# Miniprotein binders against q96jn8r1131to1294, part 173

Target 1, 164 residues: q96jn8r1131to1294
Amino acid sequence: TLEFLENHGKNILLSNGNRTATRVASYNQGIVVINQPLVPQLLVQVRIDFLNRQWTSSLVLGVITCAPERLNFPASACALKRAAWLLRGRGVFHNGLKICEKFGPNLDTCPEGTILGLRLDSSGGLHLHVNGVDQGVAVPDVPQPCHALVDLYGQCEQVTIVNP
Below, E stands for the ipSAE of ESMFold2; O stands for the ipSAE of OpenDDE; V2 stands for 0.75 times the mean of E and O plus 0.25 times the DockQ between their complexes.

## First folded at step 16 (miniprotein)

Design kr9 (at its last read DockQ between E and O 0.95; V2 from the best seeds 0.91)
Fold by OpenDDE base, last read:
Structure kr9 (fold): chain B 164 residues (1-164), chain A 96 residues (1-96)
Amino acid sequence: as target 1 above (164 residues)
Amino acid sequence: DERERKIEEIIYRAFELSDEGELEEALRLIVEAIRLAVENKDEELLVWAIYIIANIAQQLGDPELLEKVLELAEEAYERTDDPEIRWLIEYLEKDR
């Protein structure tokens, strides 16, 4: 069963069998990691449940290639020092380096109800899915094993893991 | 560690500034962070800082700076054998 790990950002409250993450304070400290590593053809999806339009930025979605159980999470995914491949806005970042300027939809403008998915293909490419539609390869060769990461940042106050 | 925290904050601030388009100030900060990381012998923060300066250099579109970043990365790789740095080197070389 796909769940968020108990090791999470300080402002996160897990519920619904650890399938729902809610940021209950501030605008940051909202990183969560899904327990099972991504394997080829496994589609991991989260639904944006609630947005707070007070903020301009929204969730960050991506993967980490380090051990998630022991990771000391920074206040935001953008502050991950290493082993991070992140989708923010329309950009793709690796350890703070923007490796793609315009990819897929702008995550900062995804409305509530949007289902975001991550999937590795057989070649190690990381795909983004939006509402079930494959947006293409965000990262062409992701080191494995890797775990899906969601940063409930800014607008994004709640997400839920959903099955395909 | 207070020193580590300080360096981390500078690196992150440099990233934020770069994200905001304040590239010159970002560059100044990240250079300082790199110096501090080297001084403190903090390889992890050095690697991260190299990524950030690469990001800044890329945004500036400064080929000379990019070359310097590559040299810095190569030097760091020789010392640390960090696969993250190896990746960066390969990435930068592809875009050369």
Scores: ipSAE 0.911, ipTM 0.960, lowest interface PAE 0.4, mean pLDDT 95
Fold by ESMFold2, fold request of step 17:
Structure kr9 (fold): chain B 164 residues (1-164), chain A 96 residues (1-96)
Amino acid sequence: as target 1 above (164 residues)
Amino acid sequence: DERERKIEEIIYRAFELSDEGELEEALRLIVEAIRLAVENKDEELLVWAIYIIANIAQQLGDPELLEKVLELAEEAYERTDDPEIRWLIEYLEKDR
């Protein structure tokens, strides 16, 4: 029963039982959060459904470690001031500080159909999966509970929660 | 608060400039945002601004600036006991 939370970016329309998020305007205001926190060792996945190639940057993927139900989301995930651990391009960011320059594949180049996954390991390490392949630990010790976040930014116009 | 929103916008603009490689201008802007956050007694925005100046200082590779950022973070931690700033202090000390 994983769904995108009804509290989301202003340009998002939810469909498919709140398992699909579409950015219906502009290039930003596209933050969505999955309604249940990550459960250690359980993989949460989204598929990139639609990309608009007029933009150069694409989605941001990550977690927030504060309760998401009443947050006022900024226009872009990169403007989250606290409690945010984000993967953008090849970079890993915490509250706007780049903590890793080169992690995993470049998210800006992932094509339609790519399945991106997040998983907490037993040590609290946050793993990225790409099309089922573990890319390793992006963040070594993420506070729990945390919720998966996707910012449908730039190129990325639609994602869907999928089962592993 | 109008002042809070303005400070937030300045901090994010500094991040954007740093992302575009305009590090000198990003630094000037984030220093201004820090001054405003201190004057406004906005500890949460100050903590975020410290993250952003740490990001800029890291990219500049300026050890004197990194030491000043660490001092600023330590002072903020003493006032706030904020775990976000403690994490940042540990991060910056690891890189020393």
Scores: ipSAE 0.875, ipTM 0.943, lowest interface PAE 0.5, mean pLDDT 93
ESMFold2, look of step 16: ipSAE 0.861; ipTM 0.937
ESMFold2 (binder alone), look of step 16: mean pLDDT 79; pTM 0.759
OpenDDE base, look of step 16: ipSAE 0.900; ipTM 0.956
ESMFold2, fold request of step 17: ipSAE 0.864, 0.862; ipTM 0.938, 0.938
ESMFold2 (binder alone), fold request of step 17: mean pLDDT 80, 80, 80; pTM 0.765, 0.766, 0.767
OpenDDE base, fold request of step 17: ipSAE 0.910, 0.910, 0.909; ipTM 0.959, 0.959, 0.959
ESMFold2, last read: ipSAE 0.867, 0.867, 0.874; ipTM 0.937, 0.940, 0.942
ESMFold2 (binder alone), last read: mean pLDDT 80, 80, 79; pTM 0.766, 0.769, 0.764
OpenDDE base, last read: ipSAE 0.910, 0.909; ipTM 0.959, 0.959

Design tm1 (at its last read DockQ between E and O 0.86; V2 from the best seeds 0.88)
Fold by ESMFold2, look of step 16:
Structure tm1 (fold): chain B 164 residues (1-164), chain A 98 residues (1-98)
Amino acid sequence: as target 1 above (164 residues)
Amino acid sequence: DEKEEKIKEIILRAMELVRKGELEEALELIVEAIRLAVENKDKELLVTAIWLIAYIARRLGDPELLEKVLELAEEAYELTDDPDIKYYIARLERALEE
């Protein structure tokens, strides 16, 4: 089964058989990683359970291409300078470098109940799904193996892994 | 660093061209970005630029281009020691063997 990995951000509490992640303090230190690498037939989906709309920015979603079990996570996913492909707001970032200004919807405006998904296609392209709808290729040719990552940042205080 | 910001702008523009399917124009830009990144010793930007040129070369499928990009990727690996470049090298090698 898909679960969040026990190695996670310092402000995260895992529950629901490690399928729910809650940020229980501050606005950061909320990185979680899915315990299995992405493969072409695997759609990893999380539901936004709780948002604190006092903040302007919200969750970051993406993948890391290095082994996550012993990785020392920074306070925010956007500070990862190696092995990281991230979607934030409408932007796409590689190792902190913006490589696309506008892809898919603005993650900062997704409401509670939104289901966000990640999968690889057969060519190694990373796809974003929003409420079951494929948004297309965010990043072509992502190195494998890679693991899905969610940063419960700012507004985002809880997400749960859900079935497709 | 003004040179660093220029390289970032070139990479972003090259990716815009790739998304439009304008691969030959993207190739021209990313070659320039790689040259500047090597000159300026911008190892992080070089990793991103190698990812993109390797992808462009594989989409274009020209054996001569693939060979040249493979050589660049191998040199970039020596400079950066980034395991993701080994992945790109393997994909380029596979494309040449077909």
Scores: ipSAE 0.882, ipTM 0.942, lowest interface PAE 0.6, mean pLDDT 93
Fold by OpenDDE base, look of step 16:
Order: structure tokens, then C-alpha cells, then sequence
Structure tm1 (fold): chain B 164 residues (1-164), chain A 98 residues (1-98)
């Protein structure tokens, strides 16, 4: 079953069989990684449970290609400079470098209840899904194996892994 | 750094061209980015550039291009020791076998 790893940001509290992540302090230190690597053609989804509108930014979603159990998490996913492919706002980033300025909906404005999904296609393209709708390829040719990463940043205080 | 910013801009533009299906134009840009990255010793940017050129080369499918990009990737791996580049080397090698 899909769960968040015990290796996570220090402000994260896991619950619900490690399927729910809650950031219980500050606005950062909220990175979590899903235990199983992405399997091609299988959709992995998380639901935004709670937003704190005190902040302007929201969650970051993406994948890492390094071993998640050995990862020392920085305060935010944006600080990852290796093995990281991230979606933030409407941008797509590789190791902190913007490689796309406008992709999909703005993650900073997704309301509570939004279900965000990641899926590798047969060619290694990473797709973003929003409420079940395929937004297209965010990143072509992502190295495998890779693990889904969620940074509960800013507004985003809780997410839950949900089944498709 | 001015050169660093130029490399970043080129990569961004190249990716946009890739999304539009303009692979030949993207290739031209990304080659320049790689040249600049090596010149400026920007290892992090080099990793991204190698990712993109490897993808472009595989999409174009030209064996001669694949060989050249494979060589670039191998050199980049020696410089960066980035496991992701090793992944792309393997993908390029498989492409050459097809």
C-alpha cells in the first residue's frame, strides 16, 4: 500500500496509517515522500485536506530519483539541487532550475479537496493529474526509479494519499 | 553570474521548443547551453542540459547524433558523477541498438 515514509520533514506528523501528512508548525519543513516508486501507467494521488490562507504559496509536488530513505530533507523542496523534478505554482523545475514557466493549473491556488496525481507514461513522461484530468506531460524522460514527493509548504497544511 | 543566467535562459527556451515539437531548433540551443556550461564549469546546469539533449536526440533518432550525445553524456558523467546522467547514458545506448 502507498504510504508516506517515516523519513520526512521535521514539522510533519503522519497519521491514518501514514497516508495523511500534517504540517504542525511554521510554514516549511514539510517534505514527505511516498514509499513506493512510481510504476509506469499507475496513478498516484494526494488530496489537499487543509489550507491556511495566512500564506501565499502552497504545496510543491514532484519526484525524486535518489533513495528517499537516505535523503536529508531541506526546509523546502525548492532547495533540492539534485535528483529533483518539481511542480510549483505553474512552473516546472529540475534541480531548482525552471524548465517550464506555464504548465497546468496554478498549484498555489488549488482549493481544499483538490486531488493531485502523478503518473509515468510508457515513455517515461511524468504527467500531472488534477481532479482526475490529465494535464499532460510535465517532464519528459524522468529517470527511474523515482518517488513521488510532496512539500507541504505555505498554505498547505495537510494532504492525504487517495486511491484513484 | 551573467553566463549562468544565459545558460538558464537557453535551457528554458529549448524546453519550450521541445514542447512545440521544434526539435532541431531545440537541439541547436541546447548544444550551446552545454558548451557554455562546460566553459563556465556549471555542473548543475550541465546535468539539466544533458537530460534535455539526450531526450531530443532520442526523439530525433539519428544514429550519428545519438553517438555524439552519448559521448557528451559520458564526459558530463565524469565531470558531475550524477546518477541521472548514468540513466540517460543507458537510454542512449539502448536507442543506438534499435
Amino acid sequence: as target 1 above (164 residues)
Amino acid sequence: DEKEEKIKEIILRAMELVRKGELEEALELIVEAIRLAVENKDKELLVTAIWLIAYIARRLGDPELLEKVLELAEEAYELTDDPDIKYYIARLERALEE
Scores: ipSAE 0.919, ipTM 0.961, lowest interface PAE 0.4, mean pLDDT 96
ESMFold2 (binder alone), look of step 16: mean pLDDT 84; pTM 0.817
ESMFold2, fold request of step 17: ipSAE 0.855, 0.868, 0.848; ipTM 0.933, 0.937, 0.930
ESMFold2 (binder alone), fold request of step 17: mean pLDDT 85, 85, 85; pTM 0.839, 0.835, 0.839
OpenDDE base, fold request of step 17: ipSAE 0.911, 0.912, 0.913; ipTM 0.957, 0.958, 0.958
ESMFold2, last read: ipSAE 0.845, 0.854, 0.783; ipTM 0.930, 0.932, 0.914
ESMFold2 (binder alone), last read: mean pLDDT 85, 85, 85; pTM 0.840, 0.838, 0.839
OpenDDE base, last read: ipSAE 0.913, 0.912, 0.913; ipTM 0.958, 0.958, 0.958

Design tm2 (at its last look DockQ between E and O 0.91; V2 from the best seeds 0.90)
Fold by OpenDDE base, look of step 16:
Structure tm2 (fold): chain B 164 residues (1-164), chain A 98 residues (1-98)
Amino acid sequence: as target 1 above (164 residues)
Amino acid sequence: DEKQEKIKEIILRAMELVRKGELEEALELIVEAIRLAVENKDKQLLVTAIWLIAYIARRLGDPELLEKVLELAEEAYELTEDPDIKYYIARLEKALEE
């Protein structure tokens, strides 16, 4: 069963069998990690449940290649400088470095109800899915094992893991 | 840092070329990025550059290139001790066996 790990950002409250993450304070400290590492060809999805439009930025989605149980979470995912591959806005980042400027839809403008997915292909490429539609390879050759990471940042106040 | 910005720009451009399938041109750029990263002792940027060159080398499939990139990756690991580089080393070694 896919769940968010108990090791999470300090402003996160887990519910619904740890499948729902809610940021209950401020605009940051909202990082969560899914318990099971990504298995090739298996789609992992989260739904944006609630947005607070007083902020401009929204959730960050990606993967980490370090042990999530031992990770000391910074206030935001963009502060991760190692073992991190992130999608923010339309950009793709590795350890805080932009490696792609325009990829897929702008995550900052995804409305409530949007379902975002991550999938490793057989070659180790990390795909982004939006409402079930494969947007292509965001990052080729991602180290394995890796875990899906969601940063409930800015507007994004709640997400839920959903089945494909 | 001016050198860091140059490295960052090169990596970004190289990745764009990779997405376009222009691997040979991307290779030239990323080699330069690695050179600059080592010169400037930018360990973090070096890790990213090694990731990309390893990918490019495997896509091109040239054994001589793979050997050279493997050597670079091993040196980079000694400098950074980043576990992800060990992953790329293993991928390169596997590619050489094919």
Scores: ipSAE 0.922, ipTM 0.962, lowest interface PAE 0.4, mean pLDDT 96
Fold by ESMFold2, look of step 16:
Structure tm2 (fold): chain B 164 residues (1-164), chain A 98 residues (1-98)
Amino acid sequence: as target 1 above (164 residues)
Amino acid sequence: DEKQEKIKEIILRAMELVRKGELEEALELIVEAIRLAVENKDKQLLVTAIWLIAYIARRLGDPELLEKVLELAEEAYELTEDPDIKYYIARLEKALEE
C-alpha cells in the first residue's frame, strides 16, 4: 500500500494507483513523497523507469523530516532549506549543506531499471539500497518521523514504487 | 563568504571523522564550527552542527558532555526555531536518563 502522496511537484502526474510518478514538463517541479513515514524494517524502493539523457543531472533521493501533506514544495529538492536530508550525485546534503563528499554510487549515472531503496535502521541511520544491495548508512540519526522523497529532476522522468 | 565556507569545511571534516570513528577529534572540530556559526549568525549551518554534536555526544556517552550539548541545543533552538532541534534535544534528554 505504499503510494506517492497527492501533494507533489507541479509537473508530476501520478498513475498506476499512485505508485508511478511521471514528470510531464520541463526539468524540475518533480518532487514526490511516499505516503508512509520510514520505520525500521520498511524498505521503500523505486525503479527508474525513464531517463532523458539530454540532461546532465538526475534524480535526487532522500527524506524530509516535516509533515509532507501540506508542505509547499520548491521547484527542486536542492532548494529545501529545512528538514531535508538528500542524496544527490555522489554527495549527501543536509538542508543544502554537503555533509559527505561521496556515498554510494553516482545517482547521475544510474541507468533505467535501477532500483533505489531507502530505509531507517533501528538507530535512526538512513540506508541507501541499490538493486537490492545495502550501501550502508548515508546519514546517522535522522529525525523521526521522516518520509522518503524523490525529486524527478533532470534526466529522471519516471519512477515507480516497487515491492522488495 | 569566506567565514561561511570555513564553517562548511569544518563540518564536512567532522563528519568524515565521525565516519572513521574518530569521535573525540570530530567533537573538537564541531565545537569550533558551532562557535563560528554563532559568531557569523549562520542559522542554517548551526542546525547541522547541532545535529552532529548531539550525535557525537550520544555516541561518546559522557553525562557531563551530554548536559553541555543539551544546553547548546536549547540555545540553538531559541536562535533558529528549527523543529528538528527539538528532536535532538529529546534524544539528548533520553540519553541522560539512561
Scores: ipSAE 0.880, ipTM 0.940, lowest interface PAE 0.6, mean pLDDT 93
ESMFold2 (binder alone), look of step 16: mean pLDDT 85; pTM 0.833

Design tm3 (at its last look DockQ between E and O 0.93; V2 from the best seeds 0.91)
Fold by ESMFold2, look of step 16:
Structure tm3 (fold): chain B 164 residues (1-164), chain A 98 residues (1-98)
Amino acid sequence: as target 1 above (164 residues)
Amino acid sequence: DEKEEKIKEIILRAMELVRKGELEEALELIVEAIRLAVENKDKQLLVTAIWLIAYIARRLGDPELLEKVLELAEEAYELTEDPDIKYYIARLERALEE
């Protein structure tokens, strides 16, 4: 079963069999990673459980292409220097570089209850799903192996892994 | 700096063209971005540019282009030591074996 790794941001508390991540302090230090790499046909989904709308930005999601068990996570996923493909706001980023202005919904406005999914297609394309609907390829040819990552940033205080 | 911002802008535009299927125009832009990134010693932008040119080359499928991009990726690996470039190299090598 999919779980969040024990190696996570300092402000994260894991619960519900490590399927729920809660940011228990501040607005950052909330990076979590799924415990197995994405493989074709695997859809990793998280539900946004709790938001604090007094912050302006919200969660970041994406993948890392390096082994996550020993990574030293920065305070925010946007500061990852290598091996990171991220969806933030409306944009897509690689290693902090914006590579797409608008893809999918604005993550900063997704309400509680939204289910966000990531999967790789057989060609290495990273797909975003929103409430079960495939949004298409966010990033072609992502290196493998890669792991799904969520940064419980700003507004986002809790997410839970859910089955497709 | 100003040079770094120019490289970022070119990569973003090249990716927009790729998403529209305008691969040959995207190739021209990303070649320029790589040249500038090497000149400016911007290793992180070079990694992104190599990802994109490798993808474009595989989509276009021209063996001569694939060979040239493979050489470029090998050189970029030596400059950056980014393991993701090894992944791109392997994909280019597979494409040459078609």
Scores: ipSAE 0.882, ipTM 0.940, lowest interface PAE 0.6, mean pLDDT 93
Fold by OpenDDE base, look of step 16:
Structure tm3 (fold): chain B 164 residues (1-164), chain A 98 residues (1-98)
Amino acid sequence: as target 1 above (164 residues)
Amino acid sequence: DEKEEKIKEIILRAMELVRKGELEEALELIVEAIRLAVENKDKQLLVTAIWLIAYIARRLGDPELLEKVLELAEEAYELTEDPDIKYYIARLERALEE
């Protein structure tokens, strides 16, 4: 069963069997990691449940290749400088470095109800799915094992893991 | 840092070329990025550059290139001790066995 780990950002409250993450304070310190590593060809999805429009940025989605149980979470995923592959806005980042400027839809403008998914293909490529539609390879050759990471940042105040 | 910004730009351009399937051109760029990263002692950017060149080399499949990139990756690991580079090394080694 897919769940968010108990090791999470300071402003996160888990509920619904640890399948729902809610940021209950401020705009940051909202990083959560899914317990099971990504398995090739299996889709992991989260739904944006609630957005607070007073902020401009929104959630960051990606994967980490380090042990999530030992990770000391920074205030935002953008501060991760190792073992991190992130999607923010329309950009793709590795350890804080932009490696793609325009990929998929703008995550900052995804409305409530949007279902975002991550999937490793057989070649190790990380795919983004939006409402079930494969947007293509965001990052080729991602190290394995890796864990899906969601940063409930800015507007994004709640997400829930959903089944495909 | 001016050199740092140059490296970042090269990596970004190289990745764009990779997405377009222009692997040979991407290879030229990323080699330069690696050179600059080593010169500038930028471990963080070196890790990213090694990731990309390893991917490019595997896509191209040239054994001599694979050997050279494997050597670069091993040297980069010694410099950075980044565990992800060990993954790239393993992938390169498997590619050489094919």
Scores: ipSAE 0.920, ipTM 0.962, lowest interface PAE 0.4, mean pLDDT 96
ESMFold2 (binder alone), look of step 16: mean pLDDT 84; pTM 0.828

Design tm4 (at its last fold request DockQ between E and O 0.88; V2 from the best seeds 0.88)
Fold by ESMFold2, look of step 16:
Structure tm4 (fold): chain B 164 residues (1-164), chain A 98 residues (1-98)
Amino acid sequence: as target 1 above (164 residues)
Amino acid sequence: DEKEEKIREIILRAMELVRKGELEEALELIVEAIRLAVENKDKELLVTAIWLIAYIARRLGDPELLEKVLELAEEAYELTDDPDIKYYIARLEKALEE
């Protein structure tokens, strides 16, 4: 079954059989990673459970291409300078470099209840799904193996892994 | 660094062209980005540029281009020590065998 890894940001509390992640302090230290690498038939989905709209920035969603079990996570995913492909706000980033100005929705404005999904296609393209609807290829040819990552940043205080 | 900013802008434009299917024009840009990244010793931007040129080369499928990009990726691996470049090298090698 899909669960969040026990190796996670310092401000995260896991619950609900490790399928729910809650940021219990501050605005950062909220990185979580899904316990299985993405494979073409696997759709990883998380639901945004709780937001604090006081902040302007919200969650970051993406993949990490290095082994996550013993990785020392930075305070925020945006500080990852290797092995990271991230959707942040309206943009797509590789290792902190913007590679696409606008893809899919603005993550900073997604409301509570939004279900965000990640999957690889057979060509290694990373797809974003929003409420079950495929938004297309965010990043072509992502290295494998890779793991889905969520950073419960700013507004985002809780997400839960859900089945498609 | 103005040179770093230029390299970032070239990579972003090359990716825009790739999304439009304009692979030959994207290739021209990303070759320039790689030249500048090597000259400027910008290892992080080099990793991204190698990802993109390897993808473009595999999409175009020209064996001469694939061989050149493979050599370039091997040099970039030596400079950056980034395991993701090994993944790109393996994909380029597979494309040459087909």
Scores: ipSAE 0.883, ipTM 0.941, lowest interface PAE 0.6, mean pLDDT 93
Fold by OpenDDE base, look of step 16:
Structure tm4 (fold): chain B 164 residues (1-164), chain A 98 residues (1-98)
Amino acid sequence: as target 1 above (164 residues)
Amino acid sequence: DEKEEKIREIILRAMELVRKGELEEALELIVEAIRLAVENKDKELLVTAIWLIAYIARRLGDPELLEKVLELAEEAYELTDDPDIKYYIARLEKALEE
């Protein structure tokens, strides 16, 4: 089953069989990683459960290609400079470098209840899904194995892994 | 750094071209980015550039290009020791066998 790893940001509290992550303090230190690596055609989804509109930014979604159990999490995913492919706002980033300016919907404006998904296609392309709709390839040729990463940042205070 | 900013811009433009299917033009840009990254000793940017050129080369499928990019990737791996580059090396080698 899909769960968040116990190795997570220090402001995260896991619940619901480690399928729900809640950031219980501040606006950052909220990185979580899903236990199973992405495999082709497996759709991994999280639902935005709660937003605190005090902040302007929201969650970051992406994948890491390093061993998640050994990862020392920075305060935010944006600080990852290696082995990181991230979706933030409408941008796509590799190791902190913007490689796409406008992709999919703006993650900073997704309302509560939005279901965000990641899926590798047969060619290694990383797809973003929003409420079940494939938004296309966010990143072509992502190294494998890779693990889905969610940064509960800013507005986003709780997410839950949901089944397709 | 001015050179760093230039490299970042080139990579962004190259990726945009890739998304449009304009691979040959993207290739020209990314080669320039790699050159600049090496000259400026920007290891992080080099990793990204190698990712993109490896992808472009595989999409184009030209054996001679694949061999050249493989060489670049191997050199980049020695410089950066980034496991992702090792992954791309393997992908390029596989492409050459096809």
Scores: ipSAE 0.913, ipTM 0.957, lowest interface PAE 0.4, mean pLDDT 96
ESMFold2 (binder alone), look of step 16: mean pLDDT 84; pTM 0.821
ESMFold2, fold request of step 17: ipSAE 0.832, 0.841, 0.824; ipTM 0.926, 0.928, 0.924
ESMFold2 (binder alone), fold request of step 17: mean pLDDT 85, 85, 85; pTM 0.839, 0.842, 0.840
OpenDDE base, fold request of step 17: ipSAE 0.910, 0.907, 0.911; ipTM 0.956, 0.955, 0.957

Design tm5 (at its last fold request DockQ between E and O 0.90; V2 from the best seeds 0.89)
Fold by ESMFold2, look of step 16:
Parts: structure tokens; sequence; C-alpha cells
Structure tm5 (fold): chain B 164 residues (1-164), chain A 98 residues (1-98)
């Protein structure tokens, strides 16, 4: 069963059998990580449940390539300087460096109900899925093992893990 | 700062070329980015550049290039102490064992 790890950002409350994450304060400290590493047959999907439009930026989605159980997460995923491949806004970032200007949708404008998915292909390519549709390879050759990460940042106050 | 921004722009451009399948042109750019990152002591940018050159080398499949990139990745690991470079080294080693 896919669940969010108990090790998470300080402003997160887990519910629904640890399949729902809610940011209950501020605009940050909202990092959550999926409890199983990505493997080629595993599609991790989250649904955006609740957005607060008083903020302008929204969630960050991606993977970390280090073991997540004992990490001290920074306030925001964008501050990760090692082991992090992130989709943010329109772009793709590695360790805070933009490596692709535009890939997939603008995450800052995805509405409530959007289902976002991550999976690895057999070559180590990280794929984004949007509402069930594969957007292609966001990042080739991601180190393994890696875990899916969501940062409930800004507008994004709640996400739920959903079955593919 | 200005040199750091230049390196970032080169890496972004190299990745654009990789996405288009222009691997030889991407290789030329990423070699330059690595040279500048080492000169400027930009360890974080070096990690990203090593990821990309290792990927390019494995896609091109030239044994001589793979050997050169493996040596480069080993040197970068000594400079950065980043475990992900160790993963790239292992992938390069496996590509050479074919």
Amino acid sequence: as target 1 above (164 residues)
Amino acid sequence: DEKEEKIKEIILRAMELVRKGELEEALELIVEAIRLAVENKDKELLVTAIWLIAYIARRLGDPELLEKVLELAEEAYELTDDPDIKYYIERLEKALEE
C-alpha cells in the first residue's frame, strides 16, 4: 500500500491511512515522501484536493535519490541541493538548477482535481502523468533507488494518493 | 556570479539539445560547462554536468568516450563527495563491460 512517510515537513498532518497530506499552517514546511521507491511498474499518483488562491505559487513534484526515512527536510523542496529532481512551475530542476524550461503543464495553474503521477521507465527516465496521460520523460537516467516527493507549497494545501 | 550564470545557461542549452537528439552538439556544450565549473569551483553545477555528460556518453556508446567520461566522473566524485556521482560511475562501468 502506497502511503506518505511519517517523516515529513513540520506543517503536514497525515490522515486517511497516511494517504492524505494536509498543510495546516503557513505556506511551506510541507514536504511529503511516498513510502516505497519508484520501480518501473509503479505509478505513484496524487490528486490535488485543495488550493488556497491567496498564494501565487503551488506544489512541487519530483523525486529524491537518497533514503528518506531519517532526512531533515528543508522548509521548501526548492532548497534541496543534493539528490533532488523536481518539477516546479513550468520547469524541471536538479538540485535547484533549472535543466528544462518547459515540461508538462504549469504546476502553478493546475486546478483542484488534477491527478499528477510519477513513474520510472526501464531506462531510468522519470515520467510525469497528468490526469492519466503520460507527458513523456521529464528527466533521463535518474539515480535509483528514488522516492516520489510532493511539496505542498503555497496554494496547495492538500493532496491524496490515488490508485492508477 | 556572472560565470556561474554562464555555466547554468550552458547546461540548460545542452539539455535542450539532448531532448532534440543532438547528442554531439550537446556533448561539446557540456564539456565546456564542466571545464568552467571546475575552474570556478562550482561543485553543485559540476554534479549536474556530470549527470548529463555520463548520460550523453552512454547514449553515444563510444568506448573511448565512455572511458574519458568515467575518468572525469571519478575526479568529480573526489571534488563533490556526491553519492549520485557514484551511481553514474557504476552505470559508466557497466556500459564499458559490454
Scores: ipSAE 0.874, ipTM 0.937, lowest interface PAE 0.6, mean pLDDT 93
Fold by OpenDDE base, look of step 16:
Order: C-alpha cells, then structure tokens, then sequence
Structure tm5 (fold): chain B 164 residues (1-164), chain A 98 residues (1-98)
C-alpha cells in the first residue's frame, strides 16, 4: 500500500491512512515522500486536492535516491543539493541545477483535481503523467531505488495518493 | 562564479541536444563541462555532468568511450563520494559486458 512516510516536513499533517498530506501552516515545510520505491513500469499518482491562490508557486514533484527515513527535510525541495530530481514549474532540476527549461505543463498552474503521476520505464527513464497522459521522459537514467517526493509548496495545500 | 555559470549552461545545452538525439554533439559539450568542473573543483556540478556523460556513453554504446567514461566516473566518485555516481559506474560496467 502506498502511503506517505511519517518522516515529513514540519507543516504537514497526514490523514486518510497517510495517503493524504495537508500543509497546515505557512507556504513551505511541506515535503512528503511515498513509502515504497518506484517500481519500474508502475504508475504512482497524486491528486491536487486544494490550492490557495494567495501564493504564486505550487507543488514540486520528483524523486530522491537517498534513504527517505534518514532524510532531514529542508524548508523546500529546491534546497536539496544531493540525490534529488525535481519538476518545478516547467523545469526539470537535478540537485538544484536546471537540466531542462521547458518540460510538460506548468506545474504552477495545474488546477485542483489534476492528477500527477510518476513512472519509471524499463530503461530507467522517469516519466511525468498528467491526468493519465504520458508527457514523456523528464529525466533519463534515474538511479534506483528512488522514492517519489512531493513538496506541498506555495499554492498547493493538499494532495492525495490515488490509484491509477 | 563565472565558471560555474558556464558549466551550468553547458549542461543545460547538452541535455537539450540529448533530447534531440544529437548525442555526439552532446558528448562534446559535456566533456567540456566535466573538464571545467574538475578545474573549478565544483563537486556538485561534477555529479550532474557524470550522470549525463554516463547516459550518453551508454546510448552510443562504443566500448572505448565506455571505458573512458568509466574512468572519469571512478575519479569523480573518489572526489565526491556520491552514491549516485557509484550507481552509474555499475551501469557502465554492465554496458561493457554486453
């Protein structure tokens, strides 16, 4: 069963069997990690439940290749300088470095109800799915094992893990 | 840092070339990025550069290139101690066995 780990950002409250994450304070400190590492060719999805238009940025989605249970979370995923592959806005980042400027839809403008998915293909490519549509390979050759990470940042106040 | 910004730019351009399937051109750029990263002692950027060159080398599949990139990755691992680089070393070694 896919759940968010108890090791999470300080402003996160887990509910619904740890399948729902809610940021209950401020605009940051909202990082959560899914308990099971990504299995190749299996889709992991989260739904954006609530957005707060007070802020300009939104959630960050990606994977980490370090042990999530030992991770000390910074205030935002963007501060991760090792073992981190992230999608923010339309950009793709590795350890804080932009490696792609325009990929897929702008995550900062995804409305409530949007379902975002991550999938490793057989070659180790990390795919982004949006509402069930494969957007292509965001990152080729991601180290394994890796865990899906969601940063409930800015506008994004709640997400829920959903089945494909 | 001016060199740091140059390295970042090269990596970004190299990745774009990779996405276009222009692997030989990407290889040329990423080799330069690695050279600069080592010269400037940019360990973090070196990790990213090693990731990309390892990917390019495996895609191209040339054994001689794979050997060279493996050597670079091993040196980078000694410098950075980054577990992800160790992963790519193993991937390169496996590619050489094929």
Amino acid sequence: as target 1 above (164 residues)
Amino acid sequence: DEKEEKIKEIILRAMELVRKGELEEALELIVEAIRLAVENKDKELLVTAIWLIAYIARRLGDPELLEKVLELAEEAYELTDDPDIKYYIERLEKALEE
Scores: ipSAE 0.920, ipTM 0.961, lowest interface PAE 0.4, mean pLDDT 96
ESMFold2 (binder alone), look of step 16: mean pLDDT 82; pTM 0.799
ESMFold2, fold request of step 17: ipSAE 0.846, 0.866, 0.851; ipTM 0.931, 0.937, 0.931
ESMFold2 (binder alone), fold request of step 17: mean pLDDT 84, 85, 84; pTM 0.828, 0.832, 0.831
OpenDDE base, fold request of step 17: ipSAE 0.910, 0.911, 0.912; ipTM 0.957, 0.957, 0.958

